# Ledger of designs, part 1: VHH binders against Hydroxyproline O-galactosyltransferase GALT6 (GALT6)

Every score and structure here is a prediction.

Target 1, 215 residues: Hydroxyproline O-galactosyltransferase GALT6 (GALT6), of Arabidopsis thaliana (Mouse-ear cress) (q9lv16r187to401)
Amino acid sequence: NIMELPCGLTLGSHITVVGKPRAAHSEKDPKISMLKEGDEAVKVSQFKLELQGLKAVEGEEPPRILHLNPRLKGDWSGKPVIEQNTCYRMQWGSAQRCEGWRSRDDEETVDGQVKCEKWARDDSITSKEEESSKAASWWLSRLIGRSKKVTVEWPFPFTVDKLFVLTLSAGLEGYHVSVDGKHVTSFPYRTGFTLEDATGLTINGDIDVHSVFAG
Structure headers, positions and changes below count from the first letter of each chain, unless a header shows other numbers; Kabat numbers aren't used for antibody chains.
F, E and O are the ipSAE of ESMFold2-Fast, ESMFold2 and OpenDDE, as the mean of both directions, binder to target and target to binder. V2 is 0.75 times the mean of E and O plus 0.25 times the DockQ between their complexes.
Where letters were taken out, [cut] stands.
Atom coordinates printed by the task and the answers are left out, and those that the model quotes come from them; centres of patches stay.

## First folded at step 7 (VHH; framework vhh_rezetamig_d1)

Design s02 (from b5 with G100L)
Fold by ESMFold2-Fast, scan of step 7:
Structure s02 (fold): chain B 215 residues (1-215), chain A 123 residues (1-123)
Amino acid sequence: as target 1 above (215 residues)
Amino acid sequence: QLQLQESGPGLVKPSETLSLTCTVSGGSISSGGYYWGWIRQPPGKGLEWIGHIDYSGSTYYNPSLENRVTISVDTSKNQFSLKLSSVTAADTAVYYCARLRYDSWNEVLFDYRGQGTLVTVSS
């Protein structure tokens, strides 16, 4: 999935991605999962959305102005996370991670939006399907006598096999990412990565992309 | 805290072997999860990945260079080295040693790099 942005991005630009995350696959590369020699393969489900800039020199990979990497399963932390970063001439910048309920950066804001927003409810992802599933599960649990103390996990905005609508917006001080109409995370602009240089968007990984459009 | 430093001759004659060593300080090569490798930039051209090695000695080389490249690691000295045989003027470049990690798409990316050392191939 590649979308051209011939004139780059401007303040107020929006990119919308409609897609569905795929089920976890068996990952054999120990580098990705931080596996030790002799460990079994890990089940992972992740995808990346990357805003690309112009190549500095022919023959090099294009810079990643924004690397947005939701990890639904298989992160070494054991939690669903969204990692954001930049990459220029094969060098990663400092990674920003949105994980668990309170991330390290969630007290700071970009354009008035918190860097990592936490949902109040599980149904924030797909309210119709989640509410139905919870009701049925609760009823069966009560009937069988498996009533455990229920706690609300951090409602990671992506779920395997559920359609989502992701909007990437170019704000005054950074990018804003919303999923299904709710703010998820923000990424401050970094020196050397300008909006006008964002000439392409790629989406890859454990995802079925339905549509991509810019406005 | 982590620092990488290249060392080796700045001049190499055509047909000879280019040899460079990288000394790592502030961290251990024996730590898992990372690769240690070499990247170069010829004058007026882009960065070119040469190859990398992990703590267990597994090597990965650029296919265009693989017949001439050898990368080795010496965990007791916390160093890793590059040998590039049969050099020509086309091998003139600034050589960087780096700590690398894979992107999920098998892209070679680094998070730490040395200052770089210019190696000129000339008689």
Scores: ipSAE 0.228, ipTM 0.610, lowest interface PAE 3.7, mean pLDDT 78

Design s03 (from b5 with G100V)
Fold by ESMFold2-Fast, scan of step 7:
Structure s03 (fold): chain B 215 residues (1-215), chain A 123 residues (1-123)
Amino acid sequence: as target 1 above (215 residues)
Amino acid sequence: QLQLQESGPGLVKPSETLSLTCTVSGGSISSGGYYWGWIRQPPGKGLEWIGHIDYSGSTYYNPSLENRVTISVDTSKNQFSLKLSSVTAADTAVYYCARVRYDSWNEVLFDYRGQGTLVTVSS
């Protein structure tokens, strides 16, 4: 579907999408996945939400101010992923990826928030390793300033056939995406992709859209 | 540094075949994770993707052009080529060769492009 944003977006604007992801379908030529020899198809479930600007030339596809692409199944990594990017005149920028279970080490913060929402499972790690390594490991960690690694997970917010409420908001330094009231991802503003130039919103893919509104 | 350079005739007669070659330097066409392709821009119009190929010869073509387009690769020369048959005045455009990758939902990304070469279709 398409929603027009005739005046573009401003700081503090938000868009709310209510929908349900669809079950995976068979893809014979999946660009987001790799087929192995002998495979006829792979199961894919994904959708995209895009903020679009005005096209520079007639007949050209409009620029993607923000491309937000949740992949529930079928990503080449084998994990559920949210990929974000920009596109102008068939040239995509550097993709930002938040992968299910564990976030990438190279993620940055935006407006004081992590690009991908992370949470540590303190209770999942027992003290057995500390006991086996004893005083020697403790001293080395202290001297080097090295911290013990903790499992950090990024919870993928979408589930097949489960209704969700996604809010995309325009913050001071980037877009923030929340699902069911919890922050999920952020995407820093990029030079050449002005918030005020976002004149349209499109949603496509393996999704049943129930409602879309701006405020 | 990766460089791509188009070459071929700048003038083609209507109904003939347009033929262009792209020479790649500073990198290998056999490098994994990449495709090699062609895009064009007719005067006063937007960019149009023509197609792309990988080092093994697997091709993907724009459906609107698929019956007229052939892209081939020569890994020994580090080159790839475009043939567009049965040309008309509508095929007059600046043609660019480019390195291609998939990095989003069914989207084709061009991260390196040649300078472009003007091909005019005229009698």
Scores: ipSAE 0.055, ipTM 0.448, lowest interface PAE 5.0, mean pLDDT 79

Design s04 (from b5 with G100T)
Fold by ESMFold2-Fast, scan of step 7:
Structure s04 (fold): chain B 215 residues (1-215), chain A 123 residues (1-123)
Amino acid sequence: as target 1 above (215 residues)
Amino acid sequence: QLQLQESGPGLVKPSETLSLTCTVSGGSISSGGYYWGWIRQPPGKGLEWIGHIDYSGSTYYNPSLENRVTISVDTSKNQFSLKLSSVTAADTAVYYCARTRYDSWNEVLFDYRGQGTLVTVSS
């Protein structure tokens, strides 16, 4: 699951991934599992989308300009999570996490909720409302001065065996991720990881990839 | 702020054992969920993972080096150490100690690293 981007990405570029998450498997590899002392196996379902740049030295893994990692099952928190980060020469940057609640099974409810950082909510409003400054103004908020730390409550967008359409877009201030037409999360551009350096996309993990295309 | 610092001789003779210690400050090795390890970069070459250890003493080594490598941990001193035996000129490198994590993938990556120490193997 590798797509070449020979000239890098430009502002306004988008990549669409059509796929279906796989059911959780029993993970026994001590190098990659959340296996604790005495545990025999942990059930895991996760996948990753990574924008990669050119490697500095032959034989090294490419830098990860964007690491996008949905975890349906197996995160240490016990909740569905989308983790985002950068990686350069084996070193992770600071992780950004959208953590969701997992509700009990009910035929008409989503399996979980995603609570994302404030900027994801602000980006979602901007994308939907055509960036009207009056429509987006905080003085029009329903109850000023009582907002707790802002999070976006969103159904965890991925479900085992359910087909999804994910769009990764290159915006003015960062990457935007939408699933089935709804904004899920954003990732601000980081110093040293430029949009023009993104020369490849890889998709790996517990996922059946149906289509990948750029536009 | 978590900091890691390497210490040990910068010059080792061929056939001898290279010995380095990493001192951890601003955090505890006894904290679960992390590994503590070593990576190196020979001049003009890429980064190479050497191995890592958890607080309980469980070790994982690069198969290319495993017959020569020993990593140990001293939780009372908040330190961990590397011994690399039978060194040759090919072991000349900048050595880094690092806090290593697995992000649910079979990849050795770190989130904190020491400044690095140059070790030259020469007679």
Scores: ipSAE 0.325, ipTM 0.678, lowest interface PAE 3.2, mean pLDDT 77

Design s05 (from b5 with G100D)
Fold by ESMFold2-Fast, scan of step 7:
Structure s05 (fold): chain B 215 residues (1-215), chain A 123 residues (1-123)
Amino acid sequence: as target 1 above (215 residues)
Amino acid sequence: QLQLQESGPGLVKPSETLSLTCTVSGGSISSGGYYWGWIRQPPGKGLEWIGHIDYSGSTYYNPSLENRVTISVDTSKNQFSLKLSSVTAADTAVYYCARDRYDSWNEVLFDYRGQGTLVTVSS
């Protein structure tokens, strides 16, 4: 739903959204429908949070200064994704996508925060079969040592039917999004809009919104 | 009137690269709010999305084809192109170029597409 921000945002402003993503629904015309034949429904679960500006002309769609779109299911990639963008007078800018290992924005920062937060994952290369093989020979165990591989994977922060607390904050160079106290994404300010232009917040899609408040 | 037309060789040898071009008339490929892409239909099968390029030049590929696909745009000629490397008989299909209105939330399924061009992979 819409929350009014009558004076817009200021540096350091925070908006908190408490909600729960809904289970996937059937959709006939989603992005992934391009891979389907006939009228088979595709299962989709996604929601959006949008910072809106004021309409310049009646009948015009309001500017979407920040479009934040978590896709739990139904993205064309088949993976959970967060897509971020700006839309002005029905023209979308370049999308920023956080999509695990494939994110192109991981190394770029906004106020020192990465655009797509990733966490190290500690992988063991040992298996039950390999352990058995190592135990069979002392000299072989010397050559095939136990090792750990550290990998980086983007942790998608939303789960169906799990309550979350999302905080959207206005920093020096852009917006920052944290979920359950952890940084998830950052979106640099784009030309044409100032913080004072962000006079509304809307939340739509496969989500049960429990509360929304500004601070 | 917006019109899209595919062009390229109708026969490609196995292991070679398939190259197709789409010529756009009656509209600009660099207009915001649209993306341009390729879909194909193998004989007796359904449509398969290959990939698309947005008006800013960012590319998005079908994960099952990503390591073989390159889509590029030439705004000076109002054209966009597909390169599919290491082709096999399974790549035999009618290939269509298409336009869609980009909307992150309310994606409109391709509103214009070309007539299609048959590409056979055979020696």
Scores: ipSAE 0.177, ipTM 0.537, lowest interface PAE 3.5, mean pLDDT 79

Design s06 (from b5 with G100Q)
Fold by ESMFold2-Fast, scan of step 7:
Structure s06 (fold): chain B 215 residues (1-215), chain A 123 residues (1-123)
Amino acid sequence: as target 1 above (215 residues)
Amino acid sequence: QLQLQESGPGLVKPSETLSLTCTVSGGSISSGGYYWGWIRQPPGKGLEWIGHIDYSGSTYYNPSLENRVTISVDTSKNQFSLKLSSVTAADTAVYYCARQRYDSWNEVLFDYRGQGTLVTVSS
């Protein structure tokens, strides 16, 4: 699966993917990180959605402006995970992970809960409650380019054999991912991975893709 | 924390064998789940994967280079090495040693890389 984006993406662009995750398969030749010699084969169900950038040199694979990788089963943590990253010239950047989590204080906890990280700049936020200290933090963020890390908790949005609607949108500070109308995670824009350079979209893995459209 | 460092001669004559060693610090080559390998970049061209090895000595080589390349590992020294035989001017490149996590997508991608060392093939 590939969709061409000949003029790249712009602020406010969105891509909608309608699909269904497949049941887990057995990984007998371990290519999964953290497996040790002699470990049993692991059941894996995962897919990836990737925005491709412009090739730097002929013969190279295109850079991955955004690698979005839901792992329903088979992550080394043993939990459902959504991993996000960039890849440039064969090298991965720093991964962002939304990991499955259970709240100790929550009577209605389930194994599919996740902790997702959202990054935002302090200068993009206006709050009356923090008005007196806002100026100092805001100026520091403006000068240094600091990002504020925010954690949100959501149920893991994907289930085997359940149809989903995923929307990837290009916001002011990064990509936002919603599933079935609910915000799941965000990925801040990274230096060298420009939105306007996102000229392709690929979808691969344990997924049946029903439709893909851009708007 | 994890650091990879290339070492070896920067000048090799045509028809000779290019030999490089990578020293790993801040981590262990004996850890499962990882490959240790070599990539190179000729001047003005893209990156080319040469090959990789796991802690048990299992090797995987780029088919275009496999008749000339040997990668070996010395877990006691926390090092791995590259030998590329019968070099020509086309083998002039910056050589990087790198670590790759097992990749369930069957791709040659690295998470750590050395600073690189220029090897010039010239008489």
Scores: ipSAE 0.355, ipTM 0.701, lowest interface PAE 2.8, mean pLDDT 77

Design s08 (from b5 with G100S)
Fold by ESMFold2-Fast, scan of step 7:
Structure s08 (fold): chain B 215 residues (1-215), chain A 123 residues (1-123)
Amino acid sequence: as target 1 above (215 residues)
Amino acid sequence: QLQLQESGPGLVKPSETLSLTCTVSGGSISSGGYYWGWIRQPPGKGLEWIGHIDYSGSTYYNPSLENRVTISVDTSKNQFSLKLSSVTAADTAVYYCARSRYDSWNEVLFDYRGQGTLVTVSS
């Protein structure tokens, strides 16, 4: 099933999905073949939300401008994950993965913001300069700035049988995903996958979709 | 990093067998969790999946081609190969070897592919 986007998407556009994840209906899920629980296949709950683009060639599958795939049981990592990617002419791009966990109540919670990870540029003149062993890494210190990946531990935003409101927004630098009003993850725009080429949205998997609307 | 490279003749006569080899470097065909396969693009047409094989030798073929296709692996050389029998002009295409992770939604989608090699079927 597909929701049509007749005018595509533009900067500032957003899509809201109201839904509820289901428990996995399959005893064995071949889609996450490396995840095991003892000597039995693990029941995995997952769904995907995909923005589809214009076909490049007649007879081919449409490209996936954004593939957003929450896996509530996880995969080979054992942790709940959200995987994001693009797909063009049967080829996946580089996957971006957000790993989270659910703690009962052992860890203290202060703000409750849901986040996955962010990229940060190291262009600061702060104490970072002191902790760096510049003398030992002179051959690499030609970098006047670098992107560093920062992983932020967060509670996984989806729960089986719990209603959620997901908002996908088209920002200046990429897509932003919020769940229940809290930012979860972002996905930078990629060359060749333009917003104006988005022809539709599909949602598949272990999910009861209650409503979808664009604005 | 992982690289795949096609090799084989660029010209094959009608009714003969097309044979291509893919050499894998920067990774191992013996690794579980992946499929290794072939796709092609005839001139002016879209991509067509031919088939794939896993490290254990399990094969899956496009039903339209399965009577003519054989895919095999040589783990000692880190290579896998395609044989397509009884070729005709319709088999003229750019052939790509590829790696895919089939655990994503029962779809044949790949994460790496070779640069492609043109095979012309002509006398």
Scores: ipSAE 0.454, ipTM 0.768, lowest interface PAE 2.0, mean pLDDT 75

Design s11 (from b5 with R101W)
Fold by ESMFold2-Fast, scan of step 7:
Structure s11 (fold): chain B 215 residues (1-215), chain A 123 residues (1-123)
Amino acid sequence: as target 1 above (215 residues)
Amino acid sequence: QLQLQESGPGLVKPSETLSLTCTVSGGSISSGGYYWGWIRQPPGKGLEWIGHIDYSGSTYYNPSLENRVTISVDTSKNQFSLKLSSVTAADTAVYYCARGWYDSWNEVLFDYRGQGTLVTVSS
């Protein structure tokens, strides 16, 4: 599925996608799973939303200003993740993987922020750091006099066969993604991929798209 | 840290075999999850994927080139190579070696690329 954005995006623009993720299917050679020789088929469920830019060369694929890739099942980490990246002339930029964080230090706060701030190949190291950070945070909270523990939660916003409303917004510092009215992740603007260059949107993968509209 | 550097002849005669080597530094060619390959850009045209070899030794080639292409690795030298046989003027291009990572649904894409080396096919 493709939607044209002939004048690109402007500050404050938003795109809304209403859809439903499909159940996992068996895949013999999923690139996202990093299978070894002799491994069995893996069950995979993932989809992509991509903002396209102007083609650099005739006959080549357009650049991907934003590659937004929720992986419900089948990622090499074994966890549900949202990966974001750019792609220009067959070359990926640095991948950002979204985990999320919710602090229970302030039980009066109704909302928690989810940010995409971690890199794909270091995800296992990041998880280890979070465990170490949690222990250190407990000790510091005790010393400072705080009464509540800090916990890490991964609030993956998509569920198989559950309808969702995703809004992609163009902010001052980058793109912001909300699902069902809650902020999920942000992707900072990158050099060479400006708002005005975002002239198309594609959606592909394990998803039933119900509607797409821009405002 | 990771650096890929192409090396080989800048000029090859028609009907001969083009042989290029990619030297990898700052990373191991034996690292799991990665594949190593070649892409090229003829003058005035777009990028064309030639082929790649993965960490298990499995090779994948562009169907239009598969009868002429061989990609191999030398783990002792941390290098991989391309051999393209029976070259013609149409094989004149800038050749890039590249590394890819298996983290995309249905696409072979690269996350690192060498500077490129111009190869001219002429007598």
Scores: ipSAE 0.353, ipTM 0.702, lowest interface PAE 3.1, mean pLDDT 77

Design s12 (from b5 with R101Q)
Fold by ESMFold2-Fast, scan of step 7:
Structure s12 (fold): chain B 215 residues (1-215), chain A 123 residues (1-123)
Amino acid sequence: as target 1 above (215 residues)
Amino acid sequence: QLQLQESGPGLVKPSETLSLTCTVSGGSISSGGYYWGWIRQPPGKGLEWIGHIDYSGSTYYNPSLENRVTISVDTSKNQFSLKLSSVTAADTAVYYCARGQYDSWNEVLFDYRGQGTLVTVSS
């Protein structure tokens, strides 16, 4: 699934994806990525959501402004993972990972905990809002860059054959991803991958996409 | 002309820590887009991935080895290192250092490797 974003994204933009992860499949033609040993097939369930930019040269892969890759099963860690990254001309950046906790091997469902980044505002900023609505509105415009990085633990937000609502929003410090109304992860903006350069959205992998909305 | 060269003791006693260093020449480990890792081949068996590190210091380890493995970089010497603790005879193998790149599903493909160094674990 492909969605055009002809004017790019702006601060405050959000994209909502409604979908359902597919059951794990056996990779009978697995990619030789990690020099895996043995003859047994790897069971995999993963999908990716990518914000892409315009190609500089015809025949090149488009830049990935944001690569968001939930892995329900099949990650090399053996745990559920959400991996995030950027890519320009086949050069991948440093991956950011939200890693799950221990899950049961006999389960069809992955229900581990995930450690992810969350950007939260200073508590003192929130308390200042209570002093006066007008004064707080005036002052908040001058509190740019006051978000703090916090690590939180969440149940892994995706379950095979369960409908989900994912919202990707363009915040002041970076992208924020929520699933079913709960914040899951944040990805800071990177130098050279500007929000305004995101001209397309693609969704691929072990997922049935029901709808995509921009707003 | 990229070259990777393993170095370290060829004999390690059981229960001790195996320590190897990879020296990179003809390229920089601080360059973006590349991953630096270790793979091994026990006698008569196939290749086993141990782990890798990216240019920013993020590490990824084989789950079967993760509690025993540490990979680190020294950008000033253009080197990266492997420490494998609590070794047993099953850790006897030829150890290779390697450079890798991600594909579109963020899976690492190793495209360059050193010549390998034999490490024997025995008393």
Scores: ipSAE 0.022, ipTM 0.426, lowest interface PAE 4.5, mean pLDDT 75

Design s13 (from b5 with R101L)
Fold by ESMFold2-Fast, scan of step 7:
Structure s13 (fold): chain B 215 residues (1-215), chain A 123 residues (1-123)
Amino acid sequence: as target 1 above (215 residues)
Amino acid sequence: QLQLQESGPGLVKPSETLSLTCTVSGGSISSGGYYWGWIRQPPGKGLEWIGHIDYSGSTYYNPSLENRVTISVDTSKNQFSLKLSSVTAADTAVYYCARGLYDSWNEVLFDYRGQGTLVTVSS
């Protein structure tokens, strides 16, 4: 599934995807899913929503301005996960994960919770080395800042064979993702990945896409 | 902090074998869940995946290069290497070593890359 965005995105743009995750399929190479189930084929259910940018060089894949990857089953952690990242010229950026958790006595089901990081910190102080006394203060500031990141626990928003409505919106400081009217996660804008360059949306994987629209 | 560093000769004669080594620091090649590979960029062209190897020695090669490529790993030195045989001028490129993640769509995803080394094929 490909949706063209001929003029790119602007602040306040939103894209709505209506779809239904598919049941897990047998994956022949267990290393692909990184879930160990002996010598048996691993069952995997995941899909991707990606905003594509303009190619920098002929013959290359386009940049992935936003890679949004819900994993209902098959993640190496054994839990439901939503992973977000950027990709430019075959190199991934730093992944942000909403990691799932379940009742230990109910790990067989795909139902669960996810922990998604709230982002809102100024990182300018952490980008450079400082003199010895300032370096110590900078290091402490980084440690405190990292430990103060807030997470939100949500029910994992996707269920096999259940219809969902996902809205991706372009806010002032990043993308916001909501499912069935509830905010799930946010992804801050990254240098080199601009809204105006987001000329395509692709949806692939274990999903039946019912409709996609922009506004 | 993970770092990858390419090393090898900058000039290779036509018909000979190109040999490059990648030294990994700040991480272990024997870590599960990761692949280690090679990418190149010929002058005026895009990036091309050459191949990758996991910690157990399982290899995957670009079909267009498969009969000329060998990638090997030396976990005791925390290094992996590329050999590309029967080189021609078309193999002139900047060569990068990289760490990759195995995607469930069987696509190679690299999250770290070396700075690259230019290899010129010329007599």
Scores: ipSAE 0.274, ipTM 0.646, lowest interface PAE 3.5, mean pLDDT 76

Design s15 (from b5 with Y102L)
Fold by ESMFold2-Fast, scan of step 7:
Structure s15 (fold): chain B 215 residues (1-215), chain A 123 residues (1-123)
Amino acid sequence: as target 1 above (215 residues)
Amino acid sequence: QLQLQESGPGLVKPSETLSLTCTVSGGSISSGGYYWGWIRQPPGKGLEWIGHIDYSGSTYYNPSLENRVTISVDTSKNQFSLKLSSVTAADTAVYYCARGRLDSWNEVLFDYRGQGTLVTVSS
């Protein structure tokens, strides 16, 4: 389905989507869809929200000002992922992927991929205690030996059959995505994909859309 | 109607480079909106995407194969080609050339393919 945005979006605009992800369905390779020839199917659950611009030429696909694609199951990495990108004339830009957080020795080894902002609670066990007991914690770590940094938990915000409220807002430097009142990710504005050019919104995939509001 | 036809040697020796060509008729490789790529199926296994090239010449390769694979296009002959270096017995497969289009999921949907050509890697 498409929702028209006849004058585009402006700073401070927001779009709210109320929906519920569907259970996984059987599908071929979720990243590359190929002609069927006896391949074993994989289970996939994903949906997308896209801000679309106007086509320059009749018959081409509309530009995707923002492609927001939560993948609950079936991403090629095997993990829950939110992928964000832009697309113009079937040319996808550099994908921004939000993947499960774990300690990585070779961060950003894949060109054009960046980690999403931390979705874990910013509750720090070291909030004020770090400042007042820094000497004690330093001494303790030396006595016990080297401990690995605590891995940040990454709560994927969507669950099959659970109702969610997603808000997409137009901030000063990019789009902000919140789910159930909590900030999930941001996507910087890109040259050639201006906020004011977003004339439509589409929502597709493994989702039951209950309502969509623009404000 | 669109037709894609693979051509190349059916037998390649280990450590050598496998070279295949796809001839396209009924459509232009230079037209916007399409990708032209290679997919393979080893005996008893599923399909594996190798890579593709778009109408502007940009290439995209399977990360598992990217150190060995090169895809190129010859628009004057309306052909595109695969070179896969340092082959082993694990590269024995039926190789398909294919036309793909982007769907709206950042996924390439291969909506047409050739009949396939068996390539055996053996001494």
Scores: ipSAE 0.018, ipTM 0.242, lowest interface PAE 6.1, mean pLDDT 74

